# VH-VL binders against q0atu2, part 281

Target 1, 119 residues: q0atu2
Amino acid sequence: MLDKKARIRTSREYRNVFEKGKRLSGRFLIIYYVENALDNNRFGFITNKKIGMAVIRNRIKRQLRAIVREYQGQVKNKHDIVLVARAGIGKSSFEGMEKDYIAIMKKAGLFARNANKID
Below, E stands for the ipSAE of ESMFold2; O stands for the ipSAE of OpenDDE; V2 stands for 0.75 times the mean of E and O plus 0.25 times the DockQ between their complexes.

## First folded at step 13 (VH-VL)

Design yg13 (framework fv_ivicentamab_arm2; at its last look DockQ between E and O 0.76; V2 from the best seeds 0.81)
Fold by OpenDDE, look of step 14:
Structure yg13 (fold): chain C 119 residues (1-119), chain A 118 residues (1-118), chain B 110 residues (1-110)
Amino acid sequence: as target 1 above (119 residues)
Amino acid sequence: EVQLVESGGGLVQPGGSLRLSCAASGFTVSDNYMNWVRQAPGKGLEWVSIIYRRGSTEYADWAKGRFTISRDNSKNTLYLQMNSLRAEDTAVYYCAREGEEWYYFDYWGQGTLVTVSS
Amino acid sequence: AYDMTQSPSTLSASVGDRVTITCQASQSIDSWLAWYQQKPGKAPKLLIHDASSLESGVPSRFKGSGSGTEFTLTISSLQPDDFATYYCQQWDDYSGEAYTFGGGTKVEIK
């Protein structure tokens, strides 16, 4: 589980990311990201009802959190990042989501420059 | 040097089966996202299937149940098992590697022709 | 599959001409767009990825531009070696197909 310090928790924090941040779409994810005034990154997760039933949404959210945790050490610091799951993510494999996350994070320039190919 | 070489194409009757191979060199198949893309004679390109680095697979809706993508790591070879073939499956089949940034194909084989006809 | 409208289907041009091919996506794909060149009897060849990144070895006369839903491939001065069919390509997140190609544009001699 992500540390409390690594979580976007308030509506105000989410609004700030959406209003001031940049947006980038991947195959299964949309990310909104903005620099923060902290020394750490914070992550938010959104899974809308269009994805499916609550059980599905919770599964997706759990999977996304797992992905973020695994690669958080490679993400440039001082960012608030919101992951929005797209409608088609319910049909994706975990590996597909992982690939998409890495792809969009690289394109956004949020991975460290020394980040190599991730297995 | 990166190289992909498809083989296994040929003439097959409707309802028949065929297994295509794609021998890779210059890189490790299991470390990359490998795809099959086909092209019917005089037509455009159509994605068929992908196999992920850890072995997950995806298929076009029309390919599900009839096509199976796999690989042999010891041979550094990609495969496409095609069953219940139809006339509309007639095409040149290409194996293609995704590029470094993914979601595009940087290397393609020369393709192998599959003709389904009675 | 998501709509990927490529235009024109056929383009007649002469050596030295400026050629423009367009690809329109039904939804925003940011810069997730690639261009390929294919000659008869040959496999597609990657020209451009990420909308505007020129692949190594590709002549500078090829230029990719655009973002969101509108993309263009421009050949500043058409050369004899450029007569071929060109395809754009994107990912797909809805139809179950991972990738979608444009219908292609055949660039032929006028």
Scores: ipSAE 0.887, ipTM 0.945, lowest interface PAE 0.5, mean pLDDT 94
Fold by ESMFold2, look of step 14:
Structure yg13 (fold): chain C 119 residues (1-119), chain A 118 residues (1-118), chain B 110 residues (1-110)
Amino acid sequence: as target 1 above (119 residues)
Amino acid sequence: EVQLVESGGGLVQPGGSLRLSCAASGFTVSDNYMNWVRQAPGKGLEWVSIIYRRGSTEYADWAKGRFTISRDNSKNTLYLQMNSLRAEDTAVYYCAREGEEWYYFDYWGQGTLVTVSS
Amino acid sequence: AYDMTQSPSTLSASVGDRVTITCQASQSIDSWLAWYQQKPGKAPKLLIHDASSLESGVPSRFKGSGSGTEFTLTISSLQPDDFATYYCQQWDDYSGEAYTFGGGTKVEIK
């Protein structure tokens, strides 16, 4: 599970990322990201009802949190990052989501340059 | 020095089976996303299947239930088991490695021809 | 599934010509598009990934551009080695297919 201080919690915090952040789309995910004034990263997750029933949405959120936690040590610090699940994500395997996360985070320049574990 | 060498193609009757092999050198198969792509004679390219680094798989809808992608990490070899073959499966089958940024194929084998004919 | 429309299907050209090949995706794929060159009897060779990123060893006369739904491959001065078939390729968020390819553009000598 992600550290509680590493969560985006309020509507204002989410809105700030959407309004001021950069956007990058992958196969299953869209990320929005912006530099913050903290000494740590914060992550937010959005799954809407179009993806499926609550059980499915909860599973996807749990899977995305696990992926983010696995790679959080490689993420450049001081960023607020919101992951928005795209409609097709319900059909993805865990590894498909993981692949997409790595791909979009690398393309966004949010991983450390010498993080060879990503490749 | 990356090389991919397919084998196991040939002539087979409809309803038959073949197992294709792809021997890899210069890299580790299980560290990469490996794919099969086919090309019918005189036609375009068509994706068949992927095996992910930890072994999850995904198939084109038309291949699902008939084709199985697998690998043997001790032999650094990718496989495609093809069952219930039909005439429309006649094609050159390529194995391909995804590039470092994913979602494209940076190395391809020379291919192996599968002909399904009575 | 995402469909790709590649045009033209065949292009007749001479050495030194500028040629332009277009791919259209049915839905936005951001910049996640690759271009391949294939010569008769050979496997495809990657030219460009991420819409415009030239692969190592690919001549600078090849240029990819576009994002979203419209993408272009341009060869600024056609060389004898460039007579081949060209394919674009994308990811697909439909659960039954991970990748789709354009129908191909055969560049023939006039």
Scores: ipSAE 0.766, ipTM 0.892, lowest interface PAE 0.8, mean pLDDT 90
Fold by ESMFold2-Fast, scan of step 13:
Structure yg13 (fold): chain C 119 residues (1-119), chain A 118 residues (1-118), chain B 110 residues (1-110)
Amino acid sequence: as target 1 above (119 residues)
Amino acid sequence: EVQLVESGGGLVQPGGSLRLSCAASGFTVSDNYMNWVRQAPGKGLEWVSIIYRRGSTEYADWAKGRFTISRDNSKNTLYLQMNSLRAEDTAVYYCAREGEEWYYFDYWGQGTLVTVSS
Amino acid sequence: AYDMTQSPSTLSASVGDRVTITCQASQSIDSWLAWYQQKPGKAPKLLIHDASSLESGVPSRFKGSGSGTEFTLTISSLQPDDFATYYCQQWDDYSGEAYTFGGGTKVEIK
């Protein structure tokens, strides 16, 4: 249930991220990412048949969307990011995917630093 | 100061069981990814198991069904229950904390020796 | 299942020498590699994470480099405190093993 405006929707938009973006691989995920000219971030998700049967791929896609939604407030604004699930992700727990996502996003410099205030 | 202290090692016969403990101070185990890593005498390091922040676990294939990683949040302590022990399980067992999800171990305990012998 | 080959298994060196240790992964791991130092009777100590990032408090004579499948740890001017065994470590995408370690390199006095 990620907001529609925060999703990459067309093949042209996916192609743009793959052609112009940077790539970073983690244990279970690969991300491709590029700055956009919009006021918001957009995410794409790719799960291919090498991962397993449709029921597994659908579970993984749903779980990845949930992870992205949970951490969306930490992502630096104005990026298009595509998450590609690696074959081994089918054996991962939800927390394994979550950990990998956070690690990759930090390594890519895409997580904003938290700031606190003195009142 | 971050500190990890293992205990519970000792001599056991093949087929026996042991439970190792790792008492943590200076941080909260449930806020971190915690691992067990072992080292046979004179040999290299071998990963055993991980427990994630919400309690999911993973094990080395050879450890599945015999070893169980767990924690007690009220005691801030990590455990490794080892069953059906074999001579090749003889090793120093370390608990180790992962640094900020970058897939590395920033703090280790001193280790506890497990000897499986008749 | 990833293999990690570390070389040499042992090297002899003198104080002041430049020492180089190599790790080779069977498949690309980008820069997801750490280096540890272990002294006799002690637990391993993290030296370098993310292939080249030096941990706080680790002397600048230690340097990590490499990416993909080839990685090196260099000690530019060996000190007495540096005689130890060194290990590299990577993640694994097979759920049966989260991490793999190199076989270790023992740095001994010549």
Scores: ipSAE 0.760, ipTM 0.886, lowest interface PAE 0.8, mean pLDDT 89
ESMFold2 (binder alone), look of step 14: mean pLDDT 90; pTM 0.931

Design yg14 (framework fv_ivicentamab_arm2)
Fold by ESMFold2-Fast, scan of step 13:
Structure yg14 (fold): chain C 119 residues (1-119), chain A 119 residues (1-119), chain B 110 residues (1-110)
Amino acid sequence: as target 1 above (119 residues)
Amino acid sequence: EVQLVESGGGLVQPGGSLRLSCAASGFTVSDNYMNWVRQAPGKGLEWVSIIYRRGSTEYADWAKGRFTISRDNSKNTLYLQMNSLRAEDTAVYYCAREGGYEWYYFDYWGQGTLVTVSS
Amino acid sequence: AYDMTQSPSTLSASVGDRVTITCQASQSIDSWLAWYQQKPGKAPKLLIHDASSLESGVPSRFKGSGSGTEFTLTISSLQPDDFATYYCQQWDDYSGEAYTFGGGTKVEIK
């Protein structure tokens, strides 16, 4: 599970990321991201009804959280990042979502180079 | 030196089946994302399918249920099984390599193999 | 699914000409676009990725530019080897169903 401190929880916090953050789209995901004043990263997840029924949306959210958790050590610290699932994500495999997440994070400059060699 | 060599194309009747092969050398298919892309005579390029590093697959909506992408790691070979073929499936079929997480472009292509669906 | 429109579909040019090919997406795709060159009877060859990054071994006369919905491929001084069909490709498809290619631009000798 993703740590409680690493989750964006309030409407105000989501709104801040959308209004002040940068946007980058991928094939299945859009990220909005902004530097924060904390000592850690926080993630938010949005799935809407156009993706499909609640059971599909809940599966997508769970899979996205698992992906974020797996790669959190690669993410440059002090960012609030919101992942918005695009309508087509329901047709993606888990690896398709994973690949897209890594691609957009790298293009956004949010993945640290050689993170495994740093502490 | 990276090489991709397709084979298995030919003339088939509507409703028939063909299996295409793509033999890779100079790299390992299971370490990359491998795609099939087709081109109808005199027309443009159209994406068909992808197989991910851990074996997940995705298909163009029109290909789903009729086409199956697979690989044999021991032979370093990619396959496309095509069933229930239609006249509009007539095309040169290329295998193409997508070399990294942030790549959604194809750096190496095979020479292509022609599939003609005609009665 | 996004429409990818290339213009012109065909152009005639002479050696030494500056040639510009345009690719237009129906919705913003940021810089998630590649350009390929295809000669008759041959496979496509990658020229440019991420809208403007020149692939290793591709001559510097090829230049990609643009972001969002309008992209251009420019050949600054056309050479005999450059008579080919050029395709753009995007991977920012809101439907997620397929990678989308443009219809192609055929560069023919005048």
Scores: ipSAE 0.327, ipTM 0.802, lowest interface PAE 3.5, mean pLDDT 86

Design yg15 (framework fv_ivicentamab_arm2; at its last fold request DockQ between E and O 0.67; V2 from the best seeds 0.82)
Fold by ESMFold2-Fast, scan of step 13:
Structure yg15 (fold): chain C 119 residues (1-119), chain A 119 residues (1-119), chain B 110 residues (1-110)
Amino acid sequence: as target 1 above (119 residues)
Amino acid sequence: EVQLVESGGGLVQPGGSLRLSCAASGFTVSDNYMNWVRQAPGKGLEWVSIIYRRGSTEYADWAKGRFTISRDNSKNTLYLQMNSLRAEDTAVYYCAREGSSEWYYFDYWGQGTLVTVSS
Amino acid sequence: AYDMTQSPSTLSASVGDRVTITCQASQSIDSWLAWYQQKPGKAPKLLIHDASSLESGVPSRFKGSGSGTEFTLTISSLQPDDFATYYCQQWDDYSGEAYTFGGGTKVEIK
């Protein structure tokens, strides 16, 4: 559900975030993030085979995209952010992933306003 | 003024059940991540369970199937239902609220309630 | 589950001393670490969160430092009120455990 402009799609773009960006780990997620020269944010998602079977990885990817979309307005503009799911994420609830995303984004200083709201 | 007050501790026989209560004041339980943490006499702290803001729950592996965390929003009270109690469950049980800035740490604790499991 | 090793288990100190307590994680936790103080018969009290952020109302003589796998709590000039047991705490990414505490360090009068 994220607009094409809000997605990191090429290997070169992912490589730039990994090589030049900062890294911060949470309980279920790792983010790599760097300021971009665009007027918008872009997100990438990586679900490694260590997480589990394709059905689990696809569910996690879908849920992470939903979380990112919900909190998109709180993210400081002009950043490329790659979310890498950790092996333990397959055991998490939706709320566990949501909590971890918000916590790590706040810790990274990437939230422009308070993102503690539930609904 | 934030306060957490536990009650319901006492002496119980092995195999018995007990329900602990944690009455909150100065904040709303459903707006926070709430936890139970225990401490056996003369020993360290051990996490027991969490209830998320929308009601999802998670437990320490040793607590699964025996302990149930819940809350009553109308009473602003957190509960821990403990079944099939064992001698090694003897501990002071604390309810604790997670900090609001980045979570994963406990900013307020109750005074604790002692549970003794013996014949 | 990430193991948390806290050292020393006990230390004896005098008022005015500099005290250092160490906490070591078996895997990197970046800066996801908190420090608590517990006095006999009392609940733990938060001192520091996110490795180095001093909680409001906690005296400036308490300082947290470190990242990755090694963390320290330093009390620059020990006061009578500081004789207590100190615990570090982190999150966990294994199924069934969300939080892990260190074994504690008891700071006793010399």
Scores: ipSAE 0.762, ipTM 0.894, lowest interface PAE 0.7, mean pLDDT 89
Fold by ESMFold2, look of step 15:
Structure yg15 (fold): chain C 119 residues (1-119), chain A 119 residues (1-119), chain B 110 residues (1-110)
Amino acid sequence: as target 1 above (119 residues)
Amino acid sequence: EVQLVESGGGLVQPGGSLRLSCAASGFTVSDNYMNWVRQAPGKGLEWVSIIYRRGSTEYADWAKGRFTISRDNSKNTLYLQMNSLRAEDTAVYYCAREGSSEWYYFDYWGQGTLVTVSS
Amino acid sequence: AYDMTQSPSTLSASVGDRVTITCQASQSIDSWLAWYQQKPGKAPKLLIHDASSLESGVPSRFKGSGSGTEFTLTISSLQPDDFATYYCQQWDDYSGEAYTFGGGTKVEIK
């Protein structure tokens, strides 16, 4: 579970990321990201109803939170980051999601200088 | 330094089975995303299967239930078990590594091993 | 599944010619596209990843460009070593395939 201060919580916070942030699409995920005025990162998670039933969408959110938690120490601070699950993610394995997260975070330049050691 | 060497191809009858091997050197198979890709004689390239670093797998729809990707980490070797072979499976089979810093692209390929399925 | 259309399927050219090969994705893949070269009896060789990034040891006459749905491989001055078949490749986000290749472009001596 992510720490409470590491969550994007309000509609205004989400809107700021979508309106002001950069967008990068991977195989299973889209990320939106923008610098924030805090000393930490915040993460948001969105699943589209086209992915499947609520139980499937909740499983995906749980898996994405676990992935983010695993790598959060490598993410450059002061960013709000929203992960949007793409329609095909429901058929992906946990490792498929994890691979995609790492790939898009590296391409976005959001990992700190130690990120290569996890690869 | 990085080398991939496939073996185990040959002539089989329809309905038969083969196990292909891919011996890797210069890198650790379990630290990388490993794939099988095939090419029918005179035709284009077709992805077959991936094994993820921690053992999750994906298969092309036409391969599901007939082909199994696996590895033996103590031998640094990737395998493809092919069952219920059909004439359409006649191809050169390559093992391919995704790049250690640039995933989703195949930076090293073996020489391939020919599988011929005919009466 | 993502459809990749690669054109032309065959291209006749002379040494020194400028050659352009195109790939069209059916949906945006941002810049997640690779180009491979394959000579008869050999495995494919990665030339370009991430649409435009040359692999180490690939001659600078090769240039990849494009993003979204349309991508090109250009050889600015064709050399004898460049007569080969070229393939583009992308990831696929569902439909039972992880990766999709274009149909190939054979570059032959005119």
Scores: ipSAE 0.815, ipTM 0.915, lowest interface PAE 0.7, mean pLDDT 90
Fold by OpenDDE, fold request of step 16:
Structure yg15 (fold): chain C 119 residues (1-119), chain A 119 residues (1-119), chain B 110 residues (1-110)
Amino acid sequence: as target 1 above (119 residues)
Amino acid sequence: EVQLVESGGGLVQPGGSLRLSCAASGFTVSDNYMNWVRQAPGKGLEWVSIIYRRGSTEYADWAKGRFTISRDNSKNTLYLQMNSLRAEDTAVYYCAREGSSEWYYFDYWGQGTLVTVSS
Amino acid sequence: AYDMTQSPSTLSASVGDRVTITCQASQSIDSWLAWYQQKPGKAPKLLIHDASSLESGVPSRFKGSGSGTEFTLTISSLQPDDFATYYCQQWDDYSGEAYTFGGGTKVEIK
């Protein structure tokens, strides 16, 4: 699991990202991202009821956390990033989610210049 | 040089089966997102299936249960097993690779192989 | 499922003409839009990806523009080699359809 310091935890923190951040949509994900004043990145996750039952939402959230954790060290520092799961993600494979995450993060220019395993 | 060469097309009766092959060169199939796209005579393009880098697969709803995408890494070849074929499956079938670094588009296509389903 | 409306279905033009093809997505896809050219008996050829990124080797007279739900392919000065059918393509968030193509636009000689 992501460290506490790597998590967006408060409503205020989420609102800040939504209000001041940029938005990009992928196949299964929408990301909101903004620079923070910290030395680390923070990630937030949103799974809406449109995705499906609570069990599904929790699964998706767990999978997204796993993806973010895997690539965490390759993301440019000093960013707050919120991942919003789109409705179709409930039927997607883990690989599909991962692909979409990487694709969106690339488009956003959020990966470090020396990032590996993102191509 | 990247190249995709489809084969295996031909005439088959309704209810029959056929396996298409897509021999790739210049790149590794298993390291890319590979797709099948078909085109009925005089019609537009229609996505059929995708196989992900680690082997996950997706299918168009109409293809589920009848079509199976697979690959042989040792042969660097993509396959499409088609069962219970119908007249409406008559089409040129293309294998297509997604971009190597950026995805969700197809940068290389094979020449296609014609499948004709007719009694 | 996403709908992709491509227009026009057919257009007649002359060499040297400015040609514009439009694709409209039912929902915003930001810049996840590609354009392909297909000639009779041939496979589609990628022209543009990410809405406006010209593929290597594609003449500069081809230009992709747009974002969100409205996209256009423009051929600034139509050449004899450009008479073909063009398709736009996007991803689809429905698990039963990973990708959606426009209906195509046949550019034919006037």
Scores: ipSAE 0.918, ipTM 0.956, lowest interface PAE 0.5, mean pLDDT 95
ESMFold2, look of step 14: ipSAE 0.794; ipTM 0.902
ESMFold2 (binder alone), look of step 14: mean pLDDT 89; pTM 0.925
OpenDDE, look of step 14: ipSAE 0.893; ipTM 0.944
ESMFold2 (binder alone), look of step 15: mean pLDDT 89; pTM 0.923
OpenDDE, look of step 15: ipSAE 0.891; ipTM 0.944
ESMFold2, fold request of step 16: ipSAE 0.790, 0.803, 0.812; ipTM 0.902, 0.911, 0.910
ESMFold2 (binder alone), fold request of step 16: mean pLDDT 89, 89, 89; pTM 0.921, 0.921, 0.915
OpenDDE, fold request of step 16: ipSAE 0.913, 0.916; ipTM 0.952, 0.953

